# Ledger of designs, part 28: VH-VL binders against Uncharacterized protein B0403.3

Target 1, 247 residues: Uncharacterized protein B0403.3, of Caenorhabditis elegans (q11077)
Amino acid sequence: RRHFGDEYRINTPACDIVCEGQWKSEFHANFHKIYDTEYFEIPLDTAIVKNRANLKMFCSSTIQKYSCLRNECKIQRTPWSAEKHICVGHFDNFDRNINCLSLTDKYVQRECSNVCNSIKIEISQAEIDRMAEMDFSRQEKSEFVEQNKHCNVIACYQLCHEYIISKVCIDSAVAARSVVKSYYDSYLEREYTELNKDDQDELYSSFCRRVTPGQDENEFTANMTRYNNLTLDRMKNDIRSVFSILD
Short names: E, the ipSAE of ESMFold2; O, the ipSAE of OpenDDE; V2, 0.75 times the mean of E and O plus 0.25 times the DockQ between their complexes.

## First folded at step 14 (VH-VL; framework fv_enfortumab)

Design r2 (from q2 with heavy chain E99H, light chain S30R; at its last look DockQ between E and O 0.10; V2 from the best seeds 0.00; counts 0 for: pae E 11.4 > 2, placed apart)
Fold by ESMFold2, look of step 14:
Structure r2 (fold): chain C 247 residues (1-247), chain A 122 residues (1-122), chain B 107 residues (1-107)
Amino acid sequence: as target 1 above (247 residues)
Amino acid sequence: EVQLVESGGGLVQPGGSLRLSCAASGFTFDSYSMNWVRQAPGKGLEWVSYISSSDSYIYYADSVKGRFTISRDNAKNSLSLQMNSLRDEDTAVYYCARHGKSWGEPTYFDYWGQGTTVTVSS
Amino acid sequence: DIQMTQSPSSVSASVGDRVTITCRASQGIRSWLAWYQQKPGKAPKFLIYAASSLQSGVPSRFSGSGSGTDFTLTISSLQPEDFATYYCQQTNSFPYTFGGGTKVEIK
């Protein structure tokens, strides 16, 4: 779930729906994909990173959307979004590294998706016990579980993409890994910000905190470092395994 | 102390079956990928099979594919190799080996068991 | 499959000699090569990973070098406990193939 125009949504008419609709329509025309059902922010979609021409085409329409929000809707501030990160905030970094991102994309779409859709996702007994002690409602338990699953999948794709960059890119590997890391770090920061905005940060699991910049994995449940190390180690082993038979 | 102890070896007729086990202790077993490696009498090392820590990824040497099945029970800290349709060339010492745990670095087999002997003869 | 060709198959040497063992891969494996030592009746012992990185507790007289397809294990001054068989292994991709081994024995 993304939000844009949140700062001004109450005081601004549904103009942002028009701007977004135009952007989605252009996405469909340009990439032959229905945005709402065939585009994913995790992992980075092939449409964005296939080549420099695709990156520029996606970002041209994205710049038009944010110009529409600013100029037509009078929305001066927008929250972080994946397309804004890529096209408004970090275009030069993505452009400079597009060759490596393009080269690795097929492995991300196939091998990383195979691994990351198959990872074993568990909640520690310590966290299960804490949820009972805090008397979580059925809804709160469900939200905790789903957010934890989401964080695990995001971390898996980040680790997997960085791994394959290290395997197949040479002169640009360090810079390309930084681009990927920045994207997923910012995505996780947005996930935390959305929960914290409503004082629901107790629904952010220890693992989510471990993989989110600036968060303490032990904030709500003590002594989680070893458990989270084991979770990450299992992910890394599974990633390494799937790439030992490179296509 | 990391320990790997193989068992289940023995004498078997061609076409027969054996199940090897590897008992692991001294480390967090479910965080490591595991391998089987064999060595025929007077010969070199031959990698046999691999299983990931989550058991989602399994690979076999062509010489054993379809006949051998690797598995693990993370609750019991045990690795297994079910060997069916055994042949004379399967005669070897079988080792279980722990897959090294270095992120971003080339892997290796850092701990090995003592081995268990499988002899296939008429 | 990546074939690992190890040479020589054996070497006869005296204590104090420098011993060099070569391992060649049939295709590039970057630096994804490990070396093992095996004494008769014992399991292999891990020595070197990543072609040149010495495992903790391995004597400094052992060194590894190489990248791509050509790799070398060197024992700078052979000691009595170094008489053994040495194996290289590529870990670039499955199947994780071993070299044929090099037996280092007393002259």
Scores: ipSAE 0.005, ipTM 0.514, lowest interface PAE 11.4, mean pLDDT 87
Fold by OpenDDE, look of step 14:
Structure r2 (fold): chain C 247 residues (1-247), chain A 122 residues (1-122), chain B 107 residues (1-107)
Amino acid sequence: as target 1 above (247 residues)
Amino acid sequence: EVQLVESGGGLVQPGGSLRLSCAASGFTFDSYSMNWVRQAPGKGLEWVSYISSSDSYIYYADSVKGRFTISRDNAKNSLSLQMNSLRDEDTAVYYCARHGKSWGEPTYFDYWGQGTTVTVSS
Amino acid sequence: DIQMTQSPSSVSASVGDRVTITCRASQGIRSWLAWYQQKPGKAPKFLIYAASSLQSGVPSRFSGSGSGTDFTLTISSLQPEDFATYYCQQTNSFPYTFGGGTKVEIK
């Protein structure tokens, strides 16, 4: 997704692309991976949170990117991004909890990935009816379903990650959980913000709204509470089951 | 404030049945998992049954499995325990207890009712 | 099933004393352990889980420690209102299980 808002652009459009390119090149040089937003944002990349040195290296490059945007492109504000959240917004929190994040991330990457990519995602009849009522095109229906799926996966990762932190980090669990929760919550908030900017708020499912902080509830979403809670309960149960071997 | 009020206890003969109820108020009932816990006279606490917020997942202690049935009515903010084939060893004060809400943290029973007494005796 | 062994079964203490109660799990339960206080004729009251934050309204003289299989509840300075029976509980796995309880009595 687009990391920079056009409304914050003061200089040439190409400048931010240059800054981003340099950042990605440096990322590749340091971690020998190609940064992919969809892949690297959720969950947190194991290379980044492997240890304090990797985190600092990642954030040094990230800070350089934003310095480039500010100084070279004259872009003062940018929308939420994973790297911005970690390195600009909450570096100290991530740094203080790096041991826990390092310890748990391998389980998140492996076990949570397996669980959350295997969950059965269903659209309720009520949602289907609503899409019909709103005269959704085939494309809009597809986008709705895809967005809903994405929210389900993200919610599952969040639940799974929080669960693992509780089981593995012990003394640092409270702080680490808070950091991780803020990350996932902010991620979902960005998802909504982007849809809303495009006047596609209707493509945000009741489940997406349920798991996204700060969302207003309407009559339809209120009626979907039970259905969405059932979905969350299933996720929790699946997570518990997978990690029962840790008991 | 959170309130849990048990009812339905009483004297029953071995082999008999009772239905306990727990009335919940002061919180969003359908967002919390619920439990039954019992305590025999002069004895310790024993977990009896668990039911998830949407009643999709239910667990029982082996001592009551096949005889007791936990259920909930979220529309009425009520928890129930149907007890069949009662035995002398089922004599206890029965408490309804709420799970802590937070996910990703160790779970515990943060609120308890005052309890209702069940006496099984011939 | 996970067995919870609580010790001692009873302890006599005076106001101001330091009281320590231990709970051992038959297998690792990480930090999924809760402590409760129960006074005669009353329902149990939640105190603390493992070594984490106390329940609202619980005095700071209560503290928990431990992880894995061994856990401890400590009352740093026993107060008159602290004479009660205390229970540990594991919530790591179903079936949930309680310790046998520790009665704190006045000496």
Scores: ipSAE 0.597, ipTM 0.842, lowest interface PAE 1.0, mean pLDDT 90
ESMFold2 (binder alone), look of step 14: mean pLDDT 92; pTM 0.944

Design r3 (from q2 with light chain Y96W; at its last look DockQ between E and O 0.36; V2 from the best seeds 0.00; counts 0 for: pae E 3.3 > 2)
Fold by OpenDDE, look of step 14:
Order: C-alpha cells, then sequence, then structure tokens
Structure r3 (fold): chain C 247 residues (1-247), chain A 122 residues (1-122), chain B 107 residues (1-107)
C-alpha cells in the first residue's frame, strides 16, 4: 500500500516522481506489465521470481531507481517497499532461494490467493466495545476494519506461502521460509509504521499487533491473545484443507 | 505435563454403539488438532479420524465414514468418538493422538494416550 | 489414497548393529513423513519426521533421511531398548496412512 511516503521527499519538485516513472517504464519494457504496488507486492510476482535472470533484471532497474533518488533527488532514506526489500536489502537471500521461490510462487498466486481472499474476517465484540469506548468515528471504524482485514490477508498469505514451501522446497525449505517470513514481517512492520506516524496507533487491531513483529502488548491485546490465536489456527486449517483437497 | 487419557472401551455386539472419550490436560487443548488412531490385535496402526482445533474441519477414514463421529469440547478439554454400527473389524485399541504444532513443518502425532480397547464380538 | 509400503516387515538384529528401515509412498509426499516406535502393550512414540527433527528425548542414534517417495529410518547402533515395532506415516494428504510396520527383534 504506502511504500513511498511524502515525508521522504526533499524540496526537489517532481524528482522522485521522475525516478519512479523511469522505474515503472523500465519495468513495463522488461516484463510487459504495469507495475502496481497493490498487485505485485503481495504475493511476490511470478514474473519477478520466475528465474535469476528476471530477478536480476528487476533489481537492476530497482537499483537504478534508488540511485536516482539518492544522487538526483538527494533522498538518502526511503520507506520500506517490496522492491527495496528484495533488491536493496536482501538480494542475495532471494537469489540463493530463487529456485524455491520460482517453484512456489505460482501456487501462492493461485491457491493462496483463493484461500486468503475467501477467509472470514471477524471483529471481536471486545474490539467493537473498545472502539465504542474510544468514541471512534465512522471513518475510524472503517479504517480499523480495513486495516484488520489487510493484516489478516497478509498473515494468511505468509502462512500459506510457508506451507507451500514446506511442501515443494524440500532441501531449501528452511532458508526459503526465512526469506519469505522476513518479507511478510517487514511488510507488516511498514503497515504499522505508516499508520502510527500520524498517532493512529489505536486503529491497529489486536490481531495486527499479534502478527506484526516488535509490537508490545497491553492489557487489552493480552486478553485478545486466545482469540487471535484461534484466528490464526483457522487460517492454518483452511490452508491445510484446500491443499489436502488438491492432493 | 501433557496427558491424554482414553476411556469408554468395552465389549459390544456387532451393530452396537460405543462412545470413546479422551481427557486432555497439561496443554492448551483448543490450540491443537486431535486424532483417533486404532490398532487391531496384532496388526498395524490405522488412522481413524481428525478434528481441527476449532472444530471447523473433520476428516474420516473411509472404513469408518458414516458410522463414526468425532467431536470435541474445548471447554472441557475432551475429545470424543461416537461409534455406531460397529463391526468385527472395528475391534482394536483406540488411541487419542495430538498433532504437534510446527507450522511450516511436517505434521506428526507428538503425544498419544494409553489407548482404550474396543472389542466387537457376538 | 497414498499407500505406504514399509520394509522389511521384520528384522533380526543384535545389540550394536546398524538397522535400516525403509518406507515408500505411492506418490510424492515431500517431507511429510513421521516415524514412530511402539513397544508391546504401549502406545506409539514419535521419533522423527523426515530427516529434520527428533522428538525431545529421542537418542541421536536414530536418524531419518529421504524425500519424495523414499524414506529411511536408521538406528546407527541398536540398543536393548530399541527392540520394538516401527511405523512410518504420511501426513501429506488425507487420509493419513501408516506403513505396515517393521518389527526389530533380537537375533
Amino acid sequence: as target 1 above (247 residues)
Amino acid sequence: EVQLVESGGGLVQPGGSLRLSCAASGFTFDSYSMNWVRQAPGKGLEWVSYISSSDSYIYYADSVKGRFTISRDNAKNSLSLQMNSLRDEDTAVYYCAREGKSWGEPTYFDYWGQGTTVTVSS
Amino acid sequence: DIQMTQSPSSVSASVGDRVTITCRASQGISSWLAWYQQKPGKAPKFLIYAASSLQSGVPSRFSGSGSGTDFTLTISSLQPEDFATYYCQQTNSFPWTFGGGTKVEIK
């Protein structure tokens, strides 16, 4: 979702937009697809992780983008993004596990998408009561629900992807799972960061906190641990069920 | 300490019914999937039924499908197996088995009860 | 259904011997295979899944190997307490299925 924040833009009007535009144009030229962050970041796009050549091609363009931002726009720091994570932060890890990622990605895109977009997402009565107690507006409630939904979907994708890795990547499962986990964890951390920068921490559900690394629990979230764990277990059951039927 | 204790076994005539129970303790019962496994005298192990932690997913072996019903009461930390239309071939020791919780890793039964004996005979 | 073929059905061995048990699946099950030990009159005990993890308290002389369709349980040096029946199980897909078992007997 939010991976290129305005707060990172220095007084170089449109420079970052130019860098981004060039990156997207090159992506389109290389992969014949229009890069859409919402579409491509979760799950990892098959075109990117298809093979080492594609990964390197993608990362070459990505590195150029960030070089542009740094050298032309004088932007030294940028927020987390999928492409930054893959190409700037963890290229070697992805490259070493490209065989596994290429094998599993098609299943993630198809089966995990089906499962994770079909899961029933519920807000507990306790959280409903809490929102009322905190005098949430309609908009805040909506944002809360949407954020919670997003966390659920991401968590589901992570679980599903890890499951598939365990099924398909026999020898490299541990390493590949670690790479994938780091990606999804970082994604959730970014989601929280974007939400919290405006002091809207209260809009982050207990479930979101449960699945986001580095989140501290309060009394309320602690009380929701059982509920959230059951939610995760339900996801696991759904994933297992779907793949069991396919086998 | 994790404990699983089966009960309810006994002698029953063909066509009869029996209800097995498994009492769980020493762990968060509602967080684990549970299974029934049986072993006929002098024979190997046969998986009978699976129930997920939230009771959302249930599976049966074909040999017992339509006759056996697995259920759980998470509030009471109990697992049950209702066996109807019992047959001679259902004679076995029945074990309650817990699935280990290691997501992303292969599933296995990490804890077993001592078993309860079911004998179907005329 | 996935059939698990375990071999041999029985093996006679002496203390200190290396014992190898094989389990073959009728189709690929990745690493979703578990091994169990059962002594007479006792419930099965989990040993290891595939080649990755031993249950707490399982001696290091037990090891697993294999993936896909062929799996092996090895006891590097048989001890007196290892005489038992061993079973493999696939949990790749329902219904879960066990091998026929291998009885390790005293020679």
Scores: ipSAE 0.255, ipTM 0.733, lowest interface PAE 1.8, mean pLDDT 88
Fold by ESMFold2, look of step 14:
Structure r3 (fold): chain C 247 residues (1-247), chain A 122 residues (1-122), chain B 107 residues (1-107)
Amino acid sequence: as target 1 above (247 residues)
Amino acid sequence: EVQLVESGGGLVQPGGSLRLSCAASGFTFDSYSMNWVRQAPGKGLEWVSYISSSDSYIYYADSVKGRFTISRDNAKNSLSLQMNSLRDEDTAVYYCAREGKSWGEPTYFDYWGQGTTVTVSS
Amino acid sequence: DIQMTQSPSSVSASVGDRVTITCRASQGISSWLAWYQQKPGKAPKFLIYAASSLQSGVPSRFSGSGSGTDFTLTISSLQPEDFATYYCQQTNSFPWTFGGGTKVEIK
């Protein structure tokens, strides 16, 4: 009996974890998906852009999360996240373009996924030589390769979504493409920030830098412009080919 | 200066084979999707085949599927069309055509070779 | 396959005339249409992409219009060098079909 009191000394969850938990619970209730295992930032998630009602529902709960963080936890600054980008920073842009995003979503989930998950991803000889010259460990080589692969897939999804918007959306095509570009640009900026924060800047490949705003593709490996142009052109041509087939 | 030069045309009997080549110069060949287009004597243009810059996507007109094979050698800046089981209806001038690059814009053929003539007859 | 019906098959015209060539797609192709000019014994020459965008160096007397299924090439004041055969091409879906051509002839 006496020992029952010791269980009451279990730590209370931190305030931000409570705010996040409430938000994830609402995501589950509203979309019938478990956020941690069934939500993906790449490509732009179907649940969010399916229609205006879904966008508003997602963003209503997201605004409540940031209100909880600000008012209950006294947290004023948070790192970039997909939900913050969509709901706090750019809601009007997404709302204005929701009809186009909704229309193109099925092509992103099928045609874009097919082409972008099957692209050939190569590391240039120049970057292989740099990894050797800088004495990359086996782990560092693996991280470089994986990050480069991730950047290629993100760039592919961005280009593919922009392409299908141009092909099927009548009005607002320019604006809708800008919304998609802004989302993926910001995602890539976060990828860079996470590596740079841990003093791992040299693990960010030339291609990653090419597709990340404000980065120099030649920062660590010189003379990469032609190689990166070729990579992007092949990706663009493959995307165009996918959408040149009759349904 | 962009140049496309076709070769390999000639006379062939029905059921025979020919291999057409297109030599490309003056541009970065492996950045471009490429096409073959043909024109029968006194007739209009007919698209024949497409190959993406990566070789991953290849398409054919129904009239040539199973008989023609498009390929490219990016190291040699060359495009090829292997034509097997040739028929009288394949008699045409064959053009090599380069796809223009404009992201977010419809495709079109911005440069054409002068053509090579294929005649299928006795 | 998307059929491209081009009309007329020929037109007889004088220098200075306005010439209009139409192209109709059997199903919607958005603005995914190009126009080409071909002179005898020569390869086609690219004129217009995206239904209405003129290639650099193409005279401003050429114009294109249309979207969906109905498209038009117009030569506002025909010049001697414009006597040729004109083709439309859809690039919306494979096969990338051409119209049958319109021969612009001297009257």
Scores: ipSAE 0.420, ipTM 0.763, lowest interface PAE 3.3, mean pLDDT 89
ESMFold2 (binder alone), look of step 14: mean pLDDT 91; pTM 0.932

Design r4 (from q2 with heavy chain T107L; at its last look DockQ between E and O 0.10; V2 from the best seeds 0.00; counts 0 for: pae O 4.6 > 2, placed apart)
Fold by ESMFold2, look of step 14:
Structure r4 (fold): chain C 247 residues (1-247), chain A 122 residues (1-122), chain B 107 residues (1-107)
Amino acid sequence: as target 1 above (247 residues)
Amino acid sequence: EVQLVESGGGLVQPGGSLRLSCAASGFTFDSYSMNWVRQAPGKGLEWVSYISSSDSYIYYADSVKGRFTISRDNAKNSLSLQMNSLRDEDTAVYYCAREGKSWGEPLYFDYWGQGTTVTVSS
Amino acid sequence: DIQMTQSPSSVSASVGDRVTITCRASQGISSWLAWYQQKPGKAPKFLIYAASSLQSGVPSRFSGSGSGTDFTLTISSLQPEDFATYYCQQTNSFPYTFGGGTKVEIK
């Protein structure tokens, strides 16, 4: 749920805060939501995908923020963010698929949220044993558990959104699923990059690695494929069950 | 080889109870959703109940809701149907059926057991 | 509940005949339709999912078509082993309703 990182700041007080503040003020004016408390990166927010006008409005403000950072603050590098991914990196893909994303949003916000808040999230005995063998501190165990939970929730929302796209967006389903997959893949890549940057990639669970592009689920704990397959199968079956009662 | 074997059928008086079991082998049982389907003598197929692989989602046909309870024991690879307050119209062959796996595609029942017969005598 | 109306209830045919069975849903189910074959005293056998996709090992003389509300199962050249009862099933929503069945008999 973090919205900004230290790497885009230079030691010039208030400049980047002004750019960010203007953007947040425009968000509030345009969407009648307070950015810091009512916007979420997971799942993909209604404010962005409600319709094409909303997407364009959000991205117009977002492009202005990054222009402000570059031109006024001389900040050239910023960490990945949802708004940057959508508006700077992938706008054409979101725009082309906005009708499908809009149509499916109500199911994401209600049915996907319901099923993904009810998933059973466990740490494998193999990983528990490894944490004990490596003498993880209480803080390290807590961070491992929380990161694993976060990855499970992200994977659930991705699978759920892709499923409802397949069920209701018949002809445009392949492209729309790709847009959703790209978003969540990039989010997970950021999660891994933040841990790896601090030399803490041991805190990235086998399940997190399974669902993050380019990672090996067996890197730190061997023989996890069957466990992770079962976790994903439970998610998939629960998602199917939820959507079997819709008209 | 995927195999489903039902048991527990028999003759029961109206108002009585039976517990059906389905023993699963040849596949990873706890990764599949399971269903019960019944067929009255000389009649067609009727879906009875569903349970998800996590057992978090359970659904029943209106004709059995409140009287039948589906459950599963993933450690023992078994599916169960507790049938209470049995009626003459519950007389049927009862099948357990496995849902096929194909993410993003329509559901179907790919493997069925041989069935177990329940007779509710008047 | 989605009602599945299957027609005809029976058909009398000879080896080599073309047999067509229809199934109509009371509301749209897109392609969420499966077909099963059942012989007397035996459990149903899965044939077709997604209205038109054949299970591995099902002879190519079987074909399915349709989307929305109207579906067909066709046996292009009936063989002796095809005399059975055929059921359609919708899996779009609970309850997963079946059609009434079509008995294919020797003429």
Scores: ipSAE 0.437, ipTM 0.769, lowest interface PAE 3.2, mean pLDDT 89
Fold by OpenDDE, look of step 14:
Structure r4 (fold): chain C 247 residues (1-247), chain A 122 residues (1-122), chain B 107 residues (1-107)
Amino acid sequence: as target 1 above (247 residues)
Amino acid sequence: EVQLVESGGGLVQPGGSLRLSCAASGFTFDSYSMNWVRQAPGKGLEWVSYISSSDSYIYYADSVKGRFTISRDNAKNSLSLQMNSLRDEDTAVYYCAREGKSWGEPLYFDYWGQGTTVTVSS
Amino acid sequence: DIQMTQSPSSVSASVGDRVTITCRASQGISSWLAWYQQKPGKAPKFLIYAASSLQSGVPSRFSGSGSGTDFTLTISSLQPEDFATYYCQQTNSFPYTFGGGTKVEIK
């Protein structure tokens, strides 16, 4: 995933790469996973949220990375990243809810992964027509479809994860759900931000806009409301159906 | 301010039909699932029907299945309940109720209308 | 279908009293239980969820507990405005079902 943007570079070349490399090496040493290959940000990795000790270990390394970026590379601002969100932005929230997160994460990785990776993702005819009208290249169409797919999967995970929290984390459900929601919402916001920086706002589907906080609707997206709500309803129904057998 | 206003209640004979309406305002109607709940005189609450935000999923209580039809018009911010083959036991105040917005959040009816009275009597 | 058994059906209490209402589900519903308050001639009002989540504007004297099949609504110190009928509802699965209600009356 995209963790660093060139627009945030203020230092000598490769300094940020050194900081990142050290972080990734430490990650591998601690969790025996290769971050770029084996770690997936959605959902939260079980190794990280397994317990409070693992969370703290992960965040200690993460804080060190950002200290390196700030002090050695003179980079004051960095784009959103999963590790930054968890460790720099919301550590206390994650720490307070670690019991719920550790409890629910296995269900999310197993059941939510299954349901969210099996959903049928379709592009509406209206979107197809719009792409044609805008003279999208094959590459742009492909990027559009891929981005839309990504938004669908993330939205599905969010719904499913929050659902599981509501089922499993009794007294802490509200707090844990808020933490998880903020994570997924920020993730989608980052996706849009990166796309928009490249002046590719048109590649962000109406569905992506629908599920991304802070997105304004235009006439076209307003017309797609029913279609996108249908998609969300299907996700909700699928999630409910999968977990109904566990009742 | 969220508002739900039911209408269409009245007196009807057994076997008759009636159509209830619920006018919604103050929120994005097409983003919420809606429900009908009824309450017989001096009795408790009984869930009647559910319709999802896009009307793709609909559920009925067994007591009304095959006789009642729930529908919505998101363009008009309206919810409807077509009641056919009405029975004495269908006599009740009928409420439209909004379900919580977020699927991951607890599912409960956060807003209710004032209700409309349906009386089935010969 | 999931049957919700609410008890007691009625309770007489005085202002300041602690009141406890119970709701039992015929099968496990996790924490998918909501409580409502209804006053005569009025529509039901949402109070709290089983996970003790309070609705905005609901006094802190209302609390919920329970998971699985057994749930409780507690009013720590009954106030004059709390005399009403209370209902539990399961939202775990369709059909949604309500408890029979508990009328809290003035002693």
Scores: ipSAE 0.026, ipTM 0.623, lowest interface PAE 4.6, mean pLDDT 87
ESMFold2 (binder alone), look of step 14: mean pLDDT 91; pTM 0.931

